# Ledger of designs, part 3: VH-VL binders against B box and SPRY domain-containing protein (Bspry)

Target 1, 197 residues: B box and SPRY domain-containing protein (Bspry), of Mus musculus (Mouse) (q80yw5r259to455)
Amino acid sequence: SPLLTQLWAASVLGSLSGVEEVLIDERTVSPLLHLSEDRRTLTFIAKKSKVCSDEPERFDHWPNALAATAFQTGLHAWIVNVKHSCAYKVGVASDQLPRKGSGNDCRLGHNAFSWVFSRYDQEFCFSHNGYHEPLPLLRCPAQLGMLLDLQAGELVFYEPASGTVLHIHRASFPQVLFPVFAVADQLISIVRGPLAT

## First folded at step 20 (VH-VL; from m1 with light chain H33Y)

Design o1
Fold by OpenDDE, look of step 21:
Structure o1 (fold): chain C 197 residues (1-197), chain A 121 residues (1-121), chain B 108 residues (1-108)
Amino acid sequence: as target 1 above (197 residues)
Amino acid sequence: QMQLVESGGGVVQPGRSLRLSCAASGFTFSDYYMHWVRQAPGKGLEWVAWISYSGSNKYYADSVKGRFTITRDNSKNTLNLQMNSLRAEDTAVYYCARDLYDFWSGAFDIWGQGTMVTVSS
Amino acid sequence: SYVLTQPPSVSVAPGQTARITCGGNNIGSKYVYWYQQKPGQAPVLVVYDDSDRPSWIPERFSGSNSGNTATLTISRGEAGDEADYYCQVWDRSSYHVVFGGGTKLTVL
């Protein structure tokens, strides 16, 4: 029931102390992406940058990037502003996700190591291990919230403004997960978490 | 071996319909965007349509929009092209092709051998 | 709509270098792909992402792209290189794939 899902999301989100601060690991950023100085905004570059340093952690083909900090236990929540992009993927990936290569092993949602919400123009999907589930959204979300419960094995995508749950995925997640991002149009930006007091 | 095999081509009269199929093998079909590209006799390549891996997103060339419908069945590794209201100018070899990319680009690394469609009175 | 322009034909002597151009407005900002098509055959990708080459394509084939012109270069031209060559781009504004008109390469 959509109503039950929304109520569940509301109850869970209401219990959250706040949105976590997530920063991008510069070392992982694809040459197709530009990372802002504050490490929160990924901008798509139509042509691969030639000035990109070569690190083993860096994606070299797909327009991917990983967060700097992994999640290992507990409940985690972060939000991404996607209002400017018509082509993006957001979600989580395990530390087993390969970085180098043009194969599906590195392609978010096309391997066993990533779970992503995807938009391309009017198409919205949840993708994992080559399975792509269409999501019949009525409107394009300006922001996407992720709620990850590693203990319960649940990943929730929701629209922060309305609290509407867009998709729930249940699985036995690996011990180490990173927020993961891809953008192939304009930019996406991680919403800043609460300041440490 | 990765391959695409088109079928369904033939000779039809203007205004009639024809359905083309493309059978994929040797790779995970659902992981790729797929395209139809056609080539009139003695002419160049013309892109016709593409479909996303889920099948929910589709785009068409202006020349076929409203008349052609691209679909896919991932459970059967099949790409289809429903062609309605066929015209003489639709006469061409029709290729199915696999896309190297999604989202930011489009390129074709695997092609079928094509199936000939002839529209004539 | 985005348009790619190719010369209809290019001729080269055996052993010489052939250059096939593909013109497009600010094409240098796009990735260009090249296909070889021999008579009665399907096209074959020979250059992708401007200058990258599939491993099964000879090193004689190379690509470049800047400004308003992309170029396919075929060094040490052989009789077997005779074919039609097409450039192609992705037009993100229309979500369409665009092919050039094709160039017939003749090795004299």
Scores: ipSAE 0.865, ipTM 0.928, lowest interface PAE 0.6, mean pLDDT 94
Fold by ESMFold2, look of step 21:
Structure o1 (fold): chain C 197 residues (1-197), chain A 121 residues (1-121), chain B 108 residues (1-108)
Amino acid sequence: as target 1 above (197 residues)
Amino acid sequence: QMQLVESGGGVVQPGRSLRLSCAASGFTFSDYYMHWVRQAPGKGLEWVAWISYSGSNKYYADSVKGRFTITRDNSKNTLNLQMNSLRAEDTAVYYCARDLYDFWSGAFDIWGQGTMVTVSS
Amino acid sequence: SYVLTQPPSVSVAPGQTARITCGGNNIGSKYVYWYQQKPGQAPVLVVYDDSDRPSWIPERFSGSNSGNTATLTISRGEAGDEADYYCQVWDRSSYHVVFGGGTKLTVL
């Protein structure tokens, strides 16, 4: 079964230091966010920064950011530390995701260009195209793992420490996908996998 | 033609219950957080409650907590407010409102015209 | 919980500028929203995120927010601007919406 194969692959990847180096693209970072010098931590500022440079790629209204690395083929995995935030969205977005405006076209999970695992306080959802599927989690994950299989058309959200699969979404994805992030409480951090020694 | 229409208001005795409904049309209801806001005669706006997409988050003003229950039915595009143990101080026009935000509350861009609840002996 | 204060009334001569204040502890760290309510009608959003306007709201409505005071400014006041005006914030610590007490604007 493709599902059982993917669960086995996710378990193997979770036990290995095979996660990719994912870094935030500084040019995309919303003025509502501060990006750390190592480009892995997004911190919510609550009001727009007055000194943020205007870039065509920068989100100007919603507290979003994209990773610099695009995924076009193959199997990809990355992990986000979410233990400090009660308000975030993490997932993937098409390069067609608009950057400017206060409408739903730029709001993660509210358009056809973004697929996200969302948390706000006690509510967990998988959101795409304005459909918010509730995820009745038994406990809040401290880390959230993502596994993207572009050939199979699957996006898996899992808890790395336990290997528990939180959600699987199957779709025909666009040709180019970027990891995408939003945070509106405290911070989230992209996890660097342990170095082999 | 985005619209919110409240119903279920009326005159009730103290201690009784009343259920308000708000029918949404012209937009994808399940895509928005929803609020109840009330206004006592001659007074200002008072926020009452809000509810998230699935209803996993529900928050209430201290004045109604434990007596009022906000719910939604996304299949029927309706927002509801169950009001129990009503008091004279609950007398108000009750509005439902759409929130444009999902990480904070603020831009109530669509309001109903309100339904009057009168709690009197 | 968080408290917003507004003057109960403001009067302005026709053609003059009205300023309606909204006071709160460190309100400059929060986004402020403003609503206009005419008698017998539902409120209408006129300013959001401190200073932004919905596209149907005229440019003579503007907002500012710093320190402990947010201000709604209505340039060239008209009789049609007579209404109650409410400020509103989000209190992140309680997940509550907070409205000010309202200000009645009179154009005389």
Scores: ipSAE 0.713, ipTM 0.865, lowest interface PAE 1.5, mean pLDDT 89

## First folded at step 23 (VH-VL; from q1 with heavy chain A106V)

Design s2
Fold by OpenDDE, look of step 24:
Structure s2 (fold): chain C 197 residues (1-197), chain A 121 residues (1-121), chain B 108 residues (1-108)
Amino acid sequence: as target 1 above (197 residues)
Amino acid sequence: QMQLVESGGGVVQPGRSLRLSCAASGFTFSDYYMHWVRQAPGKGLEWVAWISYSGSNKYYADSVKGRFTITRDNSKNTLNLQMNSLRAEDTAVYYCARDLYDFWTVAFDIWGQGTMVTVSS
Amino acid sequence: SYVLTQPPSVSVAPGQTARITCGGNNIGSKYVYWYQQKPGQAPVLVVYDDSDRPSWIPERFSGSNSGNTATLTISRGEAGDEADYYCQVWDRSSYHVVFGGGTKLTVL
C-alpha cells in the first residue's frame, strides 16, 4: 500500500526531534574524492590523489566515504543533494565494512555490510550483498532522503520534495551503522537537517 | 572456476540476422556489468556494447548502433547479442567480457574464448 | 571520438626491456588498462588502473601513465612474452570503451 508507506514516512519524520548533523569523516574519504571544507560535499576527481594521508580508515580504491557520526539506536534522517550527479551511491554501512582493497568487500552494495540506493545514468537500484533490485523511477530525484529506524529494522529512501517513498528495505541491521556515500560523477552534498525541510 | 562461453557464431549472408549468447558460470552474473568485444581477422580489438546490472543502461559503438541489441537474463546467467542487418565488416570473433567496475571506469578481467561470425555473400 | 595510438610493432632481444606506448589526448587524466593476446587466444588483463597488476601476472610487467602517454614496460623479456598488446580506456563523455590499435611484440 503506497499510501501507508507515505504515511509511515511522514510519521517518522514528524517524530524526529533534534536530528543530528551528518558530516563526512575526512579520514575515510577515498583518494578519488575531494571533500569540501564544511565536510558536506564530495566531488569525484577521476584519478586518485597523491596528497591524501594513509589512514587505516581511508578507502583506497573505490570512491567511497563514511559519515563521522555512527547510529546505534533510534530514528535517524538525513538528506543528500544528488541533482548534479549521474553516478552515486547513498545509504548506510556497518563498521565492519572493509576499507582497503579493490574487491567487492569494499564495493558498496556488493557486500553484506552496506545497503545503498544507487544511480548510474538511467539505472536506479537498491543494492545489498550483491543483489541489485531495480527501481523503476519516473524521474531523477534532485534530493534523496534516508530514514533509518533501527528499532523497526527499516531503511527508507524517499524524495523529500514530494514525500514519495522510493524504496523500503527491512533487515536486522548491525548495532553500529554509518551513513555511506559514493560518487563517480560531479558531486553530491549533504543537506543540513534544519534547512532540508 | 569463473568462466564465460560464447555460442551462436556461424556463416551468414549480408543483411541477415544472427543471435549470439554468452553463458556465465563460477561467479554471480547479476553482480557485474557485461560487454561484447569483437576482433576482425588479423585486426585489433573493437568494443561493441555494454549492459548494466538490470539492463536499464545499454550503450553501443557507433558502428553497430541501430543494428545490434545487447540483452541479459540474470536468471539464466546469459548475455545475448542480437545482430541484425549484418555487413561484411561485422565479420569477427566476438568475445563476451566481464566488467571489473560499475560506474567510475571500465576494465575486462574475464573473457570468453570467443565465437566466430562470418558475413559473406 | 577519443582515440588511442600504439606503435604497430616493437622488437626486443631476450633479457632486454620492452616498452610499448599508448598515446591519447590527456590520457594521464584517465586510467589505462593493458591486455596481452597470444595467437588464437582471448585477451588477458595484465595491467589495470595505470600501474596495478593482477597477482597472477609476473612482476616483470609494469605500467605508467602521465600527460599524453601511457607505457607498458616488460622487463627481462622472454620468448613467452611475444604477443599483441592493447591499451584501453573508458571515455566518460560518450560512455564508450576505447582500445588502441595494438602492438605486436617480437622477442628476437
Scores: ipSAE 0.898, ipTM 0.943, lowest interface PAE 0.6, mean pLDDT 94
Fold by OpenDDE, look of step 23:
Structure s2 (fold): chain C 197 residues (1-197), chain A 121 residues (1-121), chain B 108 residues (1-108)
Amino acid sequence: as target 1 above (197 residues)
Amino acid sequence: QMQLVESGGGVVQPGRSLRLSCAASGFTFSDYYMHWVRQAPGKGLEWVAWISYSGSNKYYADSVKGRFTITRDNSKNTLNLQMNSLRAEDTAVYYCARDLYDFWTVAFDIWGQGTMVTVSS
Amino acid sequence: SYVLTQPPSVSVAPGQTARITCGGNNIGSKYVYWYQQKPGQAPVLVVYDDSDRPSWIPERFSGSNSGNTATLTISRGEAGDEADYYCQVWDRSSYHVVFGGGTKLTVL
């Protein structure tokens, strides 16, 4: 697998040069989340904010947010710092993912439009279309890396520090995918790509 | 229609064991956290335990911790509660309930009709 | 452990407004859920996320939550509203679910 090769190379060399800068689309951020000014950190606020603009793109129930960057082709890699959160979902979602509503159609991992690595306390799983595959992780990752190969149809979750592959999902992905995030405990933060410095 | 049906209730002596079961239908069982809630006769609702999708997470009320075990079989759409070392104060109607949420908060939108457990000498 | 406090009973005349309170330390920082339970029946969710209502629940039912008190309001009380009502929260620190002691609503 090209992704595995790339991951191995990155792990061995300790290089993050291939990591992309991903920013959160403020318009999509749930009222349950606070977005940092630099558009990288999502903080769970437990109660829906009353000061929330009403955009059609905004999730209104689940604590979700989408990245501003759409992936349509090629290889993509990004990293999320999750060490402060015991409840989060990270992965990718199709542009077909509905934004409004309390149903499973908007619930990450419970529909056909999202593919997510999920943590809730000591439980780790990969979730897609209502299927939840347990991941027997030996330790909680401080950071999660995502590798997406749209051509090969592979989504890889890995631990950047060790280069350990946590999960590989193979599927025929739709043409347009976005990094997607959910957090229900403290915060998660997208790691800056090399181009940001 | 969405439905939960409890079974396994009965009369047992203190110190004995009992296994409750809850059969789910009308929805994708594996997509939901599940709970047990009990109600002693003439008393209020008391949360007992919940279990995550895969069963990796399990939490219990202090009153039953160490004695009760919650499990699920997603292939059979079944939730179970193994109750050991039963006490008189465990006497209650036991409800299984579906959780609307995961990791964010907890609420119960679907309830079974309950099964009565009586612990008496 | 987190505790929710409800009055044991509330009485209201038909057509009047009933208010059932649920007290908890900084309960306004949590989402509160309300359940109706009639004799011999399972509980039914009537209010979720403090103030949202399932579509099959009458508009007469409403909820609010701020500070240390959540309130279930039942306007234009009917005989059919006579039931026990329970508030409920989730305690994320312990991962436990907490119910109030319940309130018996009587429509006289």
Scores: ipSAE 0.895, ipTM 0.942, lowest interface PAE 0.6, mean pLDDT 94
Fold by OpenDDE, fold request of step 29:
Structure s2 (fold): chain C 197 residues (1-197), chain A 121 residues (1-121), chain B 108 residues (1-108)
Amino acid sequence: as target 1 above (197 residues)
Amino acid sequence: QMQLVESGGGVVQPGRSLRLSCAASGFTFSDYYMHWVRQAPGKGLEWVAWISYSGSNKYYADSVKGRFTITRDNSKNTLNLQMNSLRAEDTAVYYCARDLYDFWTVAFDIWGQGTMVTVSS
Amino acid sequence: SYVLTQPPSVSVAPGQTARITCGGNNIGSKYVYWYQQKPGQAPVLVVYDDSDRPSWIPERFSGSNSGNTATLTISRGEAGDEADYYCQVWDRSSYHVVFGGGTKLTVL
């Protein structure tokens, strides 16, 4: 039942005592991306920047970026504004995700180290380990909320405006996870959740 | 080990229909966007169509739009091209090709051997 | 629609360097891919993302892209390099794939 799903989401969100601030780790930002000064907005730039510093943690091929702070225990929630982009991936990745390379090892959703909600034009999918589950969304979400319960082993994608749960993934997650992002059209921005204020 | 094998080509009259198939093996088919590319005899490569993982995205060259339909069956590792209202200019070797990318750009790393389609009266 | 322009043919002596150009409006803002096609065979990707090379492609093959011209360079040309070469880009505005007209390389 959609109503039950919404109620569940509301209940889970209501149980959150605090929403942590998620910022992008500038060291990981792909040369295909521009990071805003406030470390919240990733903008796709189509061609790899020549001014990009050589960092061992920097993605060098795919338009990826990781959050600066890892999640290791507890319940976490963050929201990404995706209204301007028709091509993005958002979710979580383990510290085992390689940074260098053009293979699927570094491609979000195509390896065992990442779990992402993806949009490409009209296609919405949940992607993990090379398997892509289509999500029959009625409309394009302007914002995507993520709820990660490491203890329960659950990752939830929801639409903050309606409270509608878009997808739930259950798995034995690794001990260390980072919010992860990719964008190949316009920009996406991290925003504080409604419970942060 | 990784390969694509096209089938279904043949000789047909203008206005008729033909269905091409491409069988994938040696890799996780559902993990890739797929394309059709054709080549008229003695001519260059021409992109025909591409399809996303689930088929939610389909795009076609202007020359075939409205006449051709690209589909896939991930459970059978097959890519298909339904060609309707065939024209003489559709005569070509048709290749299926695997896309290296999804939403960033497009390139083809695996190609089939191709299947010949001849449209003539 | 986006258009790529290649010379119809390029000839080089054995051991010399062949350069095949691919022209396009502001092609330097796109990533270019190159394919080799020998008679009766399917195309083979030889350069991707302007200048990257699959591990099984000889180092003699290299690519560059800037301004309005992308270039495939084949150093120390061999008879086995005789083939048709195609450049390719992706047009993100139309979601279409675009090939150049192809260049026949002769090593003679």
Scores: ipSAE 0.907, ipTM 0.950, lowest interface PAE 0.5, mean pLDDT 95
Fold by OpenDDE, fold request of step 29:
Structure s2 (fold): chain C 197 residues (1-197), chain A 121 residues (1-121), chain B 108 residues (1-108)
Amino acid sequence: as target 1 above (197 residues)
Amino acid sequence: QMQLVESGGGVVQPGRSLRLSCAASGFTFSDYYMHWVRQAPGKGLEWVAWISYSGSNKYYADSVKGRFTITRDNSKNTLNLQMNSLRAEDTAVYYCARDLYDFWTVAFDIWGQGTMVTVSS
Amino acid sequence: SYVLTQPPSVSVAPGQTARITCGGNNIGSKYVYWYQQKPGQAPVLVVYDDSDRPSWIPERFSGSNSGNTATLTISRGEAGDEADYYCQVWDRSSYHVVFGGGTKLTVL
């Protein structure tokens, strides 16, 4: 029931102390992306930048970026403003996700190390380990909320404005996970709790 | 050995239908966007359609939109092109091609040998 | 609709350098891909991401892209390079793939 899922999301969110501060690790940012000074906005730049530093942590092919701080225990919540982008991936990735290369091992949702909600124009999917589940969304979400319960082994994608749960993935997650991002159209931005509404 | 093999081409009259198929092998088919590209005799390459790895996202060239339908069966490693209301200008060698990229650009690293479609009265 | 323009033909003497251009409005802001097609064969990707080359493609093949023109350069041209060459881009506004009209390269 859609109503039950909304109520569930509301109850879970009510138990949270707040949305965590998530910042992008500038060292990981692909040359296809520009990171804002406040480390919250990723902008797709279509052509690989020549000014990127040679960091071993930097994605060099796919338009990916990782958060600076990993989640290791407990319940975590963050929100991404995606209203400006029609091509993005958001979710979590383990520290085993390789950074260098053009293979599927580095492509979010196409390996065992990443779990992502994806948009490409009118298509929405949940992707993990090369399995892609279409999500029949009624409307395009302006914001995406993520709830990660490492103890329960649950990753929830929801629409903050309505509280509608878009997808729930249950799995035995690794002990260390990072919020992960990809964008291939315009920009996406991480928002704080007070700015989520 | 990664390869694509097209089939289903032939000679048909205008207004008729034809279904092309492309069999993929040597790689994980479901991990890639797939395309159809055609080439009229003595002419250049023309993109026809592409489909996402899930099969939920499809785009078509204006010249075939409303007449052609691209589909895929990942369990069978097969790409298909249903061609309805065929016209003489649809006469071409039809190639299936693998997309090297995921949603930020497009390029074709693997091509089939092509299958010939002739539409004539 | 985004359009790519190529010269219909380019001729070069053996051992000389062939340059095939691909014109497009602000094409330098897109990645360009090049394909070689010999008679009766399927196209083969020879240059990707403007200037990168598959490992099985000879180093004689190179690419550049800036402004409104992308260029495929084939150094030390040989008879085996005779083929049709196509440039290709992805148009993000329409989600369509766009090919140039193709260029017939003659090495004679």
Scores: ipSAE 0.907, ipTM 0.950, lowest interface PAE 0.5, mean pLDDT 95

